# Ledger of designs, part 41: VH-VL binders against q7dma9r51to147

Target 1, 97 residues: q7dma9r51to147
Amino acid sequence: GDQVIYHCTVRTLDGVVVESTRSESGGRGVPIRDVLGNSKMILGLLEGIPTMHKGEIAMFKMKPEMHYAEIDCPVSAPENFPKDDELHFEIELLDFS
Key: E = the ipSAE of ESMFold2; O = the ipSAE of OpenDDE; V2 = 0.75 times the mean of E and O plus 0.25 times the DockQ between their complexes.

## First folded at step 17 (VH-VL; framework fv_umesolerbart)

Design M1 (at its last read DockQ between E and O 0.88; V2 from the best seeds 0.89)
Fold by ESMFold2, fold request of step 19:
Structure M1 (fold): chain C 97 residues (1-97), chain A 128 residues (1-128), chain B 107 residues (1-107)
Amino acid sequence: as target 1 above (97 residues)
Amino acid sequence: EVQLVESGGDLVQPGGSLRLSCAASGFTFSSYYMNWVRQAPGKGLEWVSYISSSGSWIRYADSVKGRFTISRDNAKKSLYLQMTSLRAEDTAVYYCARSPERVYPKGITKYIFAFDIWGQGTLVTVSS
Amino acid sequence: EIVMTQSPATLSVSPGERATLSCRASQDVSSNLAWYQQKPGQAPRRLIYDASTSATGIPARFSGSGSGTEFTLTISSLQSEDFAIYYCQQYNRYPYTFGGGTKVEIK
């Protein structure tokens, strides 16, 4: 596959930022570059990003099995990530090629 | 019947405060992102703010940032807009509006900011 | 901020005729565009979303088309109840912005 370049911020339902690519939310300010079908990605991103268009900012809610509680999840959860929680995702899709 | 009903609009002086309420009925309020959208007399529509289904993710239009606070009480099925430092340019009918969702079978939900239900509006007038 | 520009500002049309309303976005919004109808003293009603998908309960005479930056709402045979103001709105990214409206009035 398709190459995707995106920013992502993840919050608990009570509003705690648990991970972000954005500098204002504790990230490095560098977007993620993934290849759909080749890069190791959580299932929620694999399902959600194809629903988006270049330049879109979208809001998602994802059940635990769509992120790090996925059976045989191909990526390691960040330390202290709330993998058993339903989480909110804000995704900005910078490029979809 | 799915319904949104705003209240709390009033005549206030510049610099004043108001709190608007929106009562929801006929749907699972706690599942939806909610919005405020306003319309100045004789003018078009301006999105003001959204709040996530849990109440914890919030965005504002630049024109109101720092002066308005959106909130919700899911137990009371109510949306609120606390307005402070009101200006003449804030004079408008204020609508609450629902963002529908797209639920995918595997367990993701995408929120759509093409507002599918609207309240009747409440008029806020800011003048001396 | 994505600026939405509607034209014409006013469209005078006889009942039974076709009305064509235009909306342009300052940036590519793909298909993340909605159309609303608003009558005096009433809240807006969503007619179209995803640029061309009819909202539930909307008469078939309303259709939307376009993608990217150029969009059209067509009312194929105007009825008396269709004289209103029509707004387009992008929801590709916040702030979610509306066009200035097209008033469709009886000629």
Scores: ipSAE 0.859, ipTM 0.932, lowest interface PAE 0.4, mean pLDDT 93
Fold by OpenDDE, fold request of step 19:
Structure M1 (fold): chain C 97 residues (1-97), chain A 128 residues (1-128), chain B 107 residues (1-107)
Amino acid sequence: as target 1 above (97 residues)
Amino acid sequence: EVQLVESGGDLVQPGGSLRLSCAASGFTFSSYYMNWVRQAPGKGLEWVSYISSSGSWIRYADSVKGRFTISRDNAKKSLYLQMTSLRAEDTAVYYCARSPERVYPKGITKYIFAFDIWGQGTLVTVSS
Amino acid sequence: EIVMTQSPATLSVSPGERATLSCRASQDVSSNLAWYQQKPGQAPRRLIYDASTSATGIPARFSGSGSGTEFTLTISSLQSEDFAIYYCQQYNRYPYTFGGGTKVEIK
């Protein structure tokens, strides 16, 4: 699979940050390094990232079945998070190879 | 018919405040990211701000950050721009503009910031 | 921010002639490039997005090409209603930025 390096921030419709790689959003400031099809990742990211271009910042909304409410989701939902709601994702694709 | 209608433009003094409104009709307003784009007289276009469908995500251009506040009321199908500490260089026609959705199978939607619907704009003049 | 540069600033063409407008990005914006038409006293109208995809209702004489940093808007046969200012805009990343515009005027 393709290797991807990206920043990602996930918010609820109410504006709560679910996850973030950005320091300004409570993250560690370190981008994620994944291999599409091999790394454990949210289905929506697996499907959405290939639609992006290197250097692009994109906004997505994803239905529950495309993130934590996916059947047999390989990524656990954050603690005390309702996984059945729509989420919005900001993704900056730093590298795609 | 899909339509955006801006209002609230006026003549104000430097340092003053003004609130712009944009009324949407003909589409599901609450599903779309909305933007403000401005154009100084005789000049080009400048993106000002965007707000996500629910208001959970907001971005500003550096030129207005800390002075302008974008907001929305989905029940009223309205977009707003509260402007404070206005400067002469803020003089412009202000447009509200929609970011279209690119819908993918299985429940992913990407927001495209190539604006497909524009209002006719409202003129803000900042002058002493 | 990504700086968009359009050339020429003014393009004089005769009706029926081909018009070629250029847009350059200061860095790679891939195909995330849109073109707008603006007539006097009117709001901009989206013509092209994704560098080469025509918006709904746009006449076939308008076409976009290019990728990366160099883009072109072509009007194959200029009509009287096509005299206007044309702007390119990148949406690869915020802040979203426009070119300075090209005024297409009658020769």
Scores: ipSAE 0.940, ipTM 0.966, lowest interface PAE 0.3, mean pLDDT 96
ESMFold2, look of step 17: ipSAE 0.818; ipTM 0.917
ESMFold2 (binder alone), look of step 17: mean pLDDT 92; pTM 0.932
OpenDDE, look of step 17: ipSAE 0.923; ipTM 0.960
ESMFold2, fold request of step 19: ipSAE 0.844, 0.853; ipTM 0.928, 0.930
ESMFold2 (binder alone), fold request of step 19: mean pLDDT 92, 92, 92; pTM 0.936, 0.936, 0.935
OpenDDE, fold request of step 19: ipSAE 0.935, 0.929; ipTM 0.964, 0.965
ESMFold2, last read: ipSAE 0.824, 0.841, 0.842; ipTM 0.920, 0.926, 0.926
ESMFold2 (binder alone), last read: mean pLDDT 92, 92, 92; pTM 0.936, 0.930, 0.936
OpenDDE, last read: ipSAE 0.932, 0.930, 0.927; ipTM 0.965, 0.965, 0.965

Design M2 (at its last look DockQ between E and O 0.93; V2 from the best seeds 0.88)
Fold by OpenDDE, look of step 17:
Structure M2 (fold): chain C 97 residues (1-97), chain A 128 residues (1-128), chain B 107 residues (1-107)
Amino acid sequence: as target 1 above (97 residues)
Amino acid sequence: EVQLVESGGDLVQPGGSLRLSCAASGFTFSSYYMNWVRQAPGKGLEWVSYITSSGSWIRYADSVKGRFTISRDNAKKSLYLQMTSLRAEDTAVYYCARSPERVYPSGITKYIFAFDIWGQGTLVTVSS
Amino acid sequence: EIVMTQSPATLSVSPGERATLSCRASQSVSSNLAWYQQKPGQAPRRLIYDASTSATGIPARFSGSGSGTEFTLTISSLQSEDFAIYYCQQYNRYPYTFGGGTKVEIK
């Protein structure tokens, strides 16, 4: 699979940060390093990231079945998070190889 | 007919405040990201701000950050730009512009910031 | 921010002739590039997006090409209604920046 490095911030429709890699949003400031198809990843990211180009910052909206509410989702949802709502994702693709 | 109509442009003094409005019609306003783009007289275009469909996410150009506030009322199909601490360089025609959506069958939607619908613009003049 | 540079600033072309407009990005914007047409007293109109995809209702004489940092808008046969200012814009990352524009005027 392809190697990807990206920042990701996830918000609810009412603007609550669910998860973030960015320090300004409560994250560690460390981008995610994944291998598409070989890493535990939200389905929407698996499908959305390939639509992006290196250096791109993209905004996505994902239905529940494409994120934490996916059946057998390999990624655990954060605590106290509504899994059944649509979510917004800001993804900055730093590297794609 | 898909349409955006801006209003609220006026002459104001430096340091003043002004609120612009944009009325949308002909499409499901609540589903779309919206933007403000401005154009100084005889100059080019400058993106000012965007707001997500539900208002959950907002970004500003550095030139207006801390002074301008974008907001929306989906029930009224309206977009707003509250401007404060206005400067001469804020003088411009202000356009509201729609970001189209790219909907994928999988259930993800990607928002495209290539603006497909524009209003006619409203002129803001900041002068002493 | 990504700086967009358009050239030439003014392009004089005769009706029926080919017009070629250039747009350069200070860093790669991949194919996330749009072109707009603006006539006096009017709002911009989107012509091209994704570098080479024509917007709905745009005449076939308009075409976009390029990727990365170099882009071109071509008007194959200039019509009287095509004399206007054309802007390129990247949407690869915010802030979403525009070029300075190219004025296409009648020779």
Scores: ipSAE 0.924, ipTM 0.960, lowest interface PAE 0.4, mean pLDDT 96
Fold by ESMFold2, look of step 17:
Structure M2 (fold): chain C 97 residues (1-97), chain A 128 residues (1-128), chain B 107 residues (1-107)
Amino acid sequence: as target 1 above (97 residues)
Amino acid sequence: EVQLVESGGDLVQPGGSLRLSCAASGFTFSSYYMNWVRQAPGKGLEWVSYITSSGSWIRYADSVKGRFTISRDNAKKSLYLQMTSLRAEDTAVYYCARSPERVYPSGITKYIFAFDIWGQGTLVTVSS
Amino acid sequence: EIVMTQSPATLSVSPGERATLSCRASQSVSSNLAWYQQKPGQAPRRLIYDASTSATGIPARFSGSGSGTEFTLTISSLQSEDFAIYYCQQYNRYPYTFGGGTKVEIK
């Protein structure tokens, strides 16, 4: 139900940026806009973002099962995404409404 | 028991270099994000830097960016701060500090920068 | 950078009485606020996190309250070992910033 607007940068534990919304990390600089419970989201974001408050920047580590290695994951992994790896996520929550 | 012990503080001249070490014991060092926090004599606390558990993601305070390098050696359970181009305003007690983790049953871990374990600090004095 | 402002700078309190310490953030930090105690010659010790949650092993007389931009640490019955400097610290976003401290002294 709630709308969330956030930036996210994903790195391997070895430090390789594999995906980012941020321009300084190769993204477009446009945050993601999702609706909790409706938008297709990886399980780790569905569980992690509700632990955050508006304006927070948080660091998470997520097991593969909590991102693109989730059984029947509703979101397709980007090409060459390391879906079997534990990954670091930096999330900036811009809005939670 | 859980301990952090800093070392390497010294008297150095402006423009000099110094490497601080922090030895960890009593916990799984490689699981935790680590920080440096400093306190100028008679002053308050200033966060300096963090490093992720793997060592690969790093953030610095603007006051030290480009001059200080945080690193870790998980096999030796040690945290480091390489300081260069030292200035008088870098004079402080330097603490290493642990960011606790909040582990969720689902398999996500959130890192909390409300530091639960601190070392006793090592004094760096920058003066001529 | 989120500026943390503590008041008063010094608080004189008699043993057994209540101390109330204030912390204000320049922008909302929600509940991502911690309180630390520091005694002379020692490292800080975390008392409170999440604005109001007591850290493990902290005496019940320490309590935190507030959210957003205004926060309070209360020591309900001040003991002789509680005379120290107290710092608030936000961890909503880096750089993680501390208040300037409140020194709690014997009156």
Scores: ipSAE 0.811, ipTM 0.919, lowest interface PAE 0.5, mean pLDDT 93
ESMFold2 (binder alone), look of step 17: mean pLDDT 91; pTM 0.927

Design M3 (at its last look DockQ between E and O 0.90; V2 from the best seeds 0.88)
Fold by OpenDDE, look of step 17:
Structure M3 (fold): chain C 97 residues (1-97), chain A 128 residues (1-128), chain B 107 residues (1-107)
Amino acid sequence: as target 1 above (97 residues)
Amino acid sequence: EVQLVESGGDLVQPGGSLRLSCAASGFTFSSYYMNWVRQAPGKGLEWVSYISSSGTWIRYADSVKGRFTISRDNAKKSLYLQMTSLRAEDTAVYYCARSPERVYPSGITKYIFAFDIWGQGTLVTVSS
Amino acid sequence: EIVMTQSPATLSVSPGERATLSCRASQSVSSNLAWYQQKPGQAPRRLIYDASTSATGIPARFSGSGSGTEFTLTISSLQSEDFAIYYCQQYNRYPYTFGGGTKVEIK
């Protein structure tokens, strides 16, 4: 699979940050390093990231079945998070190889 | 007919405040990211701000950050721009513009910031 | 921010002739590039997006090409209504920046 490095911030429609890699949003400031198809990844990211180009910042909207509410989702939802809601994702693709 | 109509442009003194409005019609306003783009007289275009469909995700250009506030009322199908601490360089026609959505069969939607619908603009003049 | 540079600033073309407008990005914007047409006293109108996709209702004489840092808008046969200012804009990352514009005027 392809190697990807990206920042990601996930928000609810109410504006609550669910997850973030960015320090300004409570993250560690460290981008995610994944291998598409070989890493535990939200389905929407698996499908959305390939639509992006290196250096791109993209905004996505994902239905529940495309994120934590996916059947047998390999990624655990954050604690006390309603995973059946629509989520918005801001993704900055730093590298794609 | 899909339409955006801006209003609120006026002559104000430096340091003043002004609130612009944009009325949307002909489409499901609450589903779209909206933007403000401005154009100084005889000059080019400058993106100012965007706001998400629900109004909770917002970005500003550095030139207006801390001074301008974008907001929306989906029930009224309206977009707003509250401007404060206005400067001469803020003089411009202000356009509201829609960001279209790209819907994928998978169920994800990508927001595209290539603006497909524009209002006619409203002129803001900041002068002593 | 990504700086968009358009050339030439003014392009004089006769009706029926081909017009070629250039847009350069200070860094790669991939194919996330749009072109707009603006006539005096009017709002911009989107012509092209994704570098080469024509917007709905845009005449076939308009075409976009390029990727990365170099882009071109071509008007194959200039019509009287095509004399206007054209802007390119990247949406690869915010802030979303526009070029300075190219004025297409009648020769």
Scores: ipSAE 0.924, ipTM 0.960, lowest interface PAE 0.4, mean pLDDT 96
Fold by ESMFold2, look of step 17:
Structure M3 (fold): chain C 97 residues (1-97), chain A 128 residues (1-128), chain B 107 residues (1-107)
Amino acid sequence: as target 1 above (97 residues)
Amino acid sequence: EVQLVESGGDLVQPGGSLRLSCAASGFTFSSYYMNWVRQAPGKGLEWVSYISSSGTWIRYADSVKGRFTISRDNAKKSLYLQMTSLRAEDTAVYYCARSPERVYPSGITKYIFAFDIWGQGTLVTVSS
Amino acid sequence: EIVMTQSPATLSVSPGERATLSCRASQSVSSNLAWYQQKPGQAPRRLIYDASTSATGIPARFSGSGSGTEFTLTISSLQSEDFAIYYCQQYNRYPYTFGGGTKVEIK
């Protein structure tokens, strides 16, 4: 039931940006809005966001199984996403309500 | 024994350059985010910069952005701070500091910027 | 950036008595707050993180409390080695910022 609004930037461990909500990193500058327990989300976000507080910027490292290499992942990876790589996530949690 | 040892502090003139080093031992250096934190004489602490465990994600305080470059060499277990265009306001003891990690059984790791290991610091003095 | 304000600047306390140190954040940092002790000529030492969790090896007389914008470090029965400067620090978001410090000295 909780609504979360966040920015996210994903990089390979060698520093290549592969996905971002941030305009400075090639995104549209618009945060993602999800509902925990209802929105389809990768497991790493489902586990990571509850460890955060509103206004926090956190750095995570996630194994492939926690993102798009999850068995029966409910979310489709973007085209050419490196789903088999361990990836680095920066998450800014704008709201948790 | 977990240890961080800074070196390279010196007296330099304004506009000069200086390279600081931090040698790590007793832990898996390549697993941790590393930081520089400085303290002007008789003053409080100021976070300067962090660098990710792989060396490729970096943030700076605005006061040093464009003048300081943080880097690391994981094979040598070493952290560096290249300082250029030095100002009197950069006079401080410079500490290297480790960000601990929280490793979750699920397979995520969160990095925590509440520094658990500090070096003893190296003094940089910028004056004419 | 988040400004951390510590009070008082100096706190005079008798040995064996209680010291209470305050730290205020200009905006909520939730529980992403640490406390450090620093003695002259030494590096800071982390005492408390997550606002109230004791770091490994820290004596039980040190305790932290608070959340959001208001935080307290309590030293219940001061020992001779506890006379030092104490800093709070937020790590909710970069730039990570420290308070100006509270010097705890012998009354």
Scores: ipSAE 0.839, ipTM 0.927, lowest interface PAE 0.4, mean pLDDT 93
ESMFold2 (binder alone), look of step 17: mean pLDDT 92; pTM 0.938
ESMFold2, look of step 18: ipSAE 0.830; ipTM 0.925
ESMFold2 (binder alone), look of step 18: mean pLDDT 92; pTM 0.933
OpenDDE, look of step 18: ipSAE 0.924; ipTM 0.961

Design M4 (at its last fold request DockQ between E and O 0.90; V2 from the best seeds 0.89)
Fold by ESMFold2, look of step 17:
Structure M4 (fold): chain C 97 residues (1-97), chain A 128 residues (1-128), chain B 107 residues (1-107)
Amino acid sequence: as target 1 above (97 residues)
Amino acid sequence: EVQLVESGGDLVQPGGSLRLSCAASGFTFSSYYMNWVRQAPGKGLEWVSYISSTGSWIRYADSVKGRFTISRDNAKKSLYLQMTSLRAEDTAVYYCARSPERVYPSGITKYIFAFDIWGQGTLVTVSS
Amino acid sequence: EIVMTQSPATLSVSPGERATLSCRASQSVSSNLAWYQQKPGQAPRRLIYDASTSATGIPARFSGSGSGTEFTLTISSLQSEDFAIYYCQQYNRYPYTFGGGTKVEIK
C-alpha cells in the first residue's frame, strides 16, 4: 500500500464540471487521501495515478468502464454523474509515499 | 504531411486586437490538445495557453489571462487565439503546437505537454 | 511557477567534439522534461522527451539524462548542422516553462 494524496476535477467532453475536489470548481478544497491496494478507487485512478510523479498535474481522458460505469464499481457515482460518457480528468498528485 | 500553419500576425498599436489562426492538416485534429507558445525577438520561449481536444479544458499563462482567448473549431481543423488589450511585451512570434497523447490498453489516455509538432510561427508586433 | 535555468548561455565547440548542456529546475519535475533544438528562423523541434527518450528521427548523437532537478543534453560528436539554440522545458505542471537556452556555436 502506497499512500496517494491528490486533487481531481472531472469534466464532460464539452467542459461541464461533474465532480471536483477544488474549491473553485464547487468542491471542499480538500484533497483525497487513498491507499493503493486498500482504498476503493475507480479503475481509471488506479491506472492513471501510478503513471504520475509527485507534484505533477496530468490530463487524462477515460472511457466509461474506467470510471463509474466499471463492472462492480466499488464506489458510488455522484448524483446525475454521466457514468456512460467518456470524461476528462485533471489530477494533481500532491504526494506519493 | 502533418502540418500546422499559423496566420493573422500583423503590426498593431498598443491597446489593439488581433486574431491568430492555426490550420491543421495530416492528423486527427480533434484528438489532440493544442497550445500557443510565443517567442519575443531574441528571447526564449513562453507557453501561452492550451485547449483540450474538445475544448473542455483551457489554461492560460498569467501574463495573458483576461486578455487572450484560445478557442478551436474541430470541424474546420482550426485553432484560434483572440488577443485584446495588446501591449508592447506581447510582441513575439506566435507558434501553434501539438501535445501528443499516450494511450494505455486499459482505456485511459494521458496527454503529454512535450510538443511534438510546431507551426512555422506568425509575427505579432505591437508598436506605436 | 517552476523556473528552468540553463548553462552555459553560450558554448563554442569544434566539429567532432562532445557538447554537454545543463538544465536545472527550481523544484522536482521528475522525468517530465523535454529538449528542443531551434535553428535561426525556424520553429523549435523536439529532440528528447521523458528526460532521456529520443524523439522520432533524431540522430543518435543526441542523448538526454537526469531526473528531478538536474538534467543534461549531450551531443556526442558535434556536426556543423548542430549550430542552434537548445531549450529545456518542464511539463510536470502548468505553466509549462522553458529554460533560457544554450546557444551552441561551431568553431
Scores: ipSAE 0.831, ipTM 0.923, lowest interface PAE 0.4, mean pLDDT 92
Fold by OpenDDE, fold request of step 19:
Structure M4 (fold): chain C 97 residues (1-97), chain A 128 residues (1-128), chain B 107 residues (1-107)
Amino acid sequence: as target 1 above (97 residues)
Amino acid sequence: EVQLVESGGDLVQPGGSLRLSCAASGFTFSSYYMNWVRQAPGKGLEWVSYISSTGSWIRYADSVKGRFTISRDNAKKSLYLQMTSLRAEDTAVYYCARSPERVYPSGITKYIFAFDIWGQGTLVTVSS
Amino acid sequence: EIVMTQSPATLSVSPGERATLSCRASQSVSSNLAWYQQKPGQAPRRLIYDASTSATGIPARFSGSGSGTEFTLTISSLQSEDFAIYYCQQYNRYPYTFGGGTKVEIK
């Protein structure tokens, strides 16, 4: 699979940050390094990132079944988070190789 | 028919405030990211701001950050731009514009900031 | 921000002739590039997106090409209604930026 390096911020429809790699959104400021098809990642990211170009900042919305509500989702939802709602993702693809 | 109609443009003095509105019809407004784009007289186009379908994400151009506020009322199918501390360089026709959705069979939707629907624009003039 | 530069500023073309408009990005925008047409007193109209995909209802004489930092809009045979200003715009990342425009005028 392809190696990808990206920043990601996830928000609920009411603007609550669910998860973020960006420091300004409460993250550590460290991008995620994944291998598509090998790393444990949200299905929507697995499907969405390949649609992006290196250097692109993209906005996605994902149905519950494409994120934490996916059957046998390999990524656990944050504590006390309703996983059955639509989420919006901001992804900055830093590298795709 | 898909349509956007801006209103609220006026003549104001520097330092003044003004609120623009954009009325949407013919499509599911609440599903779309919306934008403001402006054009100074005889000049090119400048992206001003975008707001996500529910307002969860908002971005501004540096030229208006801290002075302009984008908002929306999905029940009224309306987009707004509250402008404060207006400057002469804010003089422009202000367009509301839609970011189309790219829906994938997988169930994800990508928002494309190649604006497919534009209003007719409303003129804001800032002058002493 | 990514700076978009269009050339020429003005292009004089006779009806029926081919028009070639250039757009350059200060850094790669991949294929996230759109072209718009604007006539006096009207809002811009999207012609091309994803660098080479024609928008719905756009005549076949309009075509876009290029990727990365160099892009071209081609009007194969200029019609009377095509005299207008054309803008390119990148949407690879915010802030989303436009070129300065190319005015296509009648020779």
Scores: ipSAE 0.941, ipTM 0.967, lowest interface PAE 0.3, mean pLDDT 96
ESMFold2 (binder alone), look of step 17: mean pLDDT 90; pTM 0.921
OpenDDE, look of step 17: ipSAE 0.926; ipTM 0.961
ESMFold2, look of step 18: ipSAE 0.828; ipTM 0.923
ESMFold2 (binder alone), look of step 18: mean pLDDT 92; pTM 0.937
OpenDDE, look of step 18: ipSAE 0.925; ipTM 0.961
ESMFold2, fold request of step 19: ipSAE 0.831, 0.788, 0.800; ipTM 0.926, 0.906, 0.915
ESMFold2 (binder alone), fold request of step 19: mean pLDDT 92, 92, 91; pTM 0.934, 0.935, 0.922
OpenDDE, fold request of step 19: ipSAE 0.938, 0.929; ipTM 0.965, 0.965

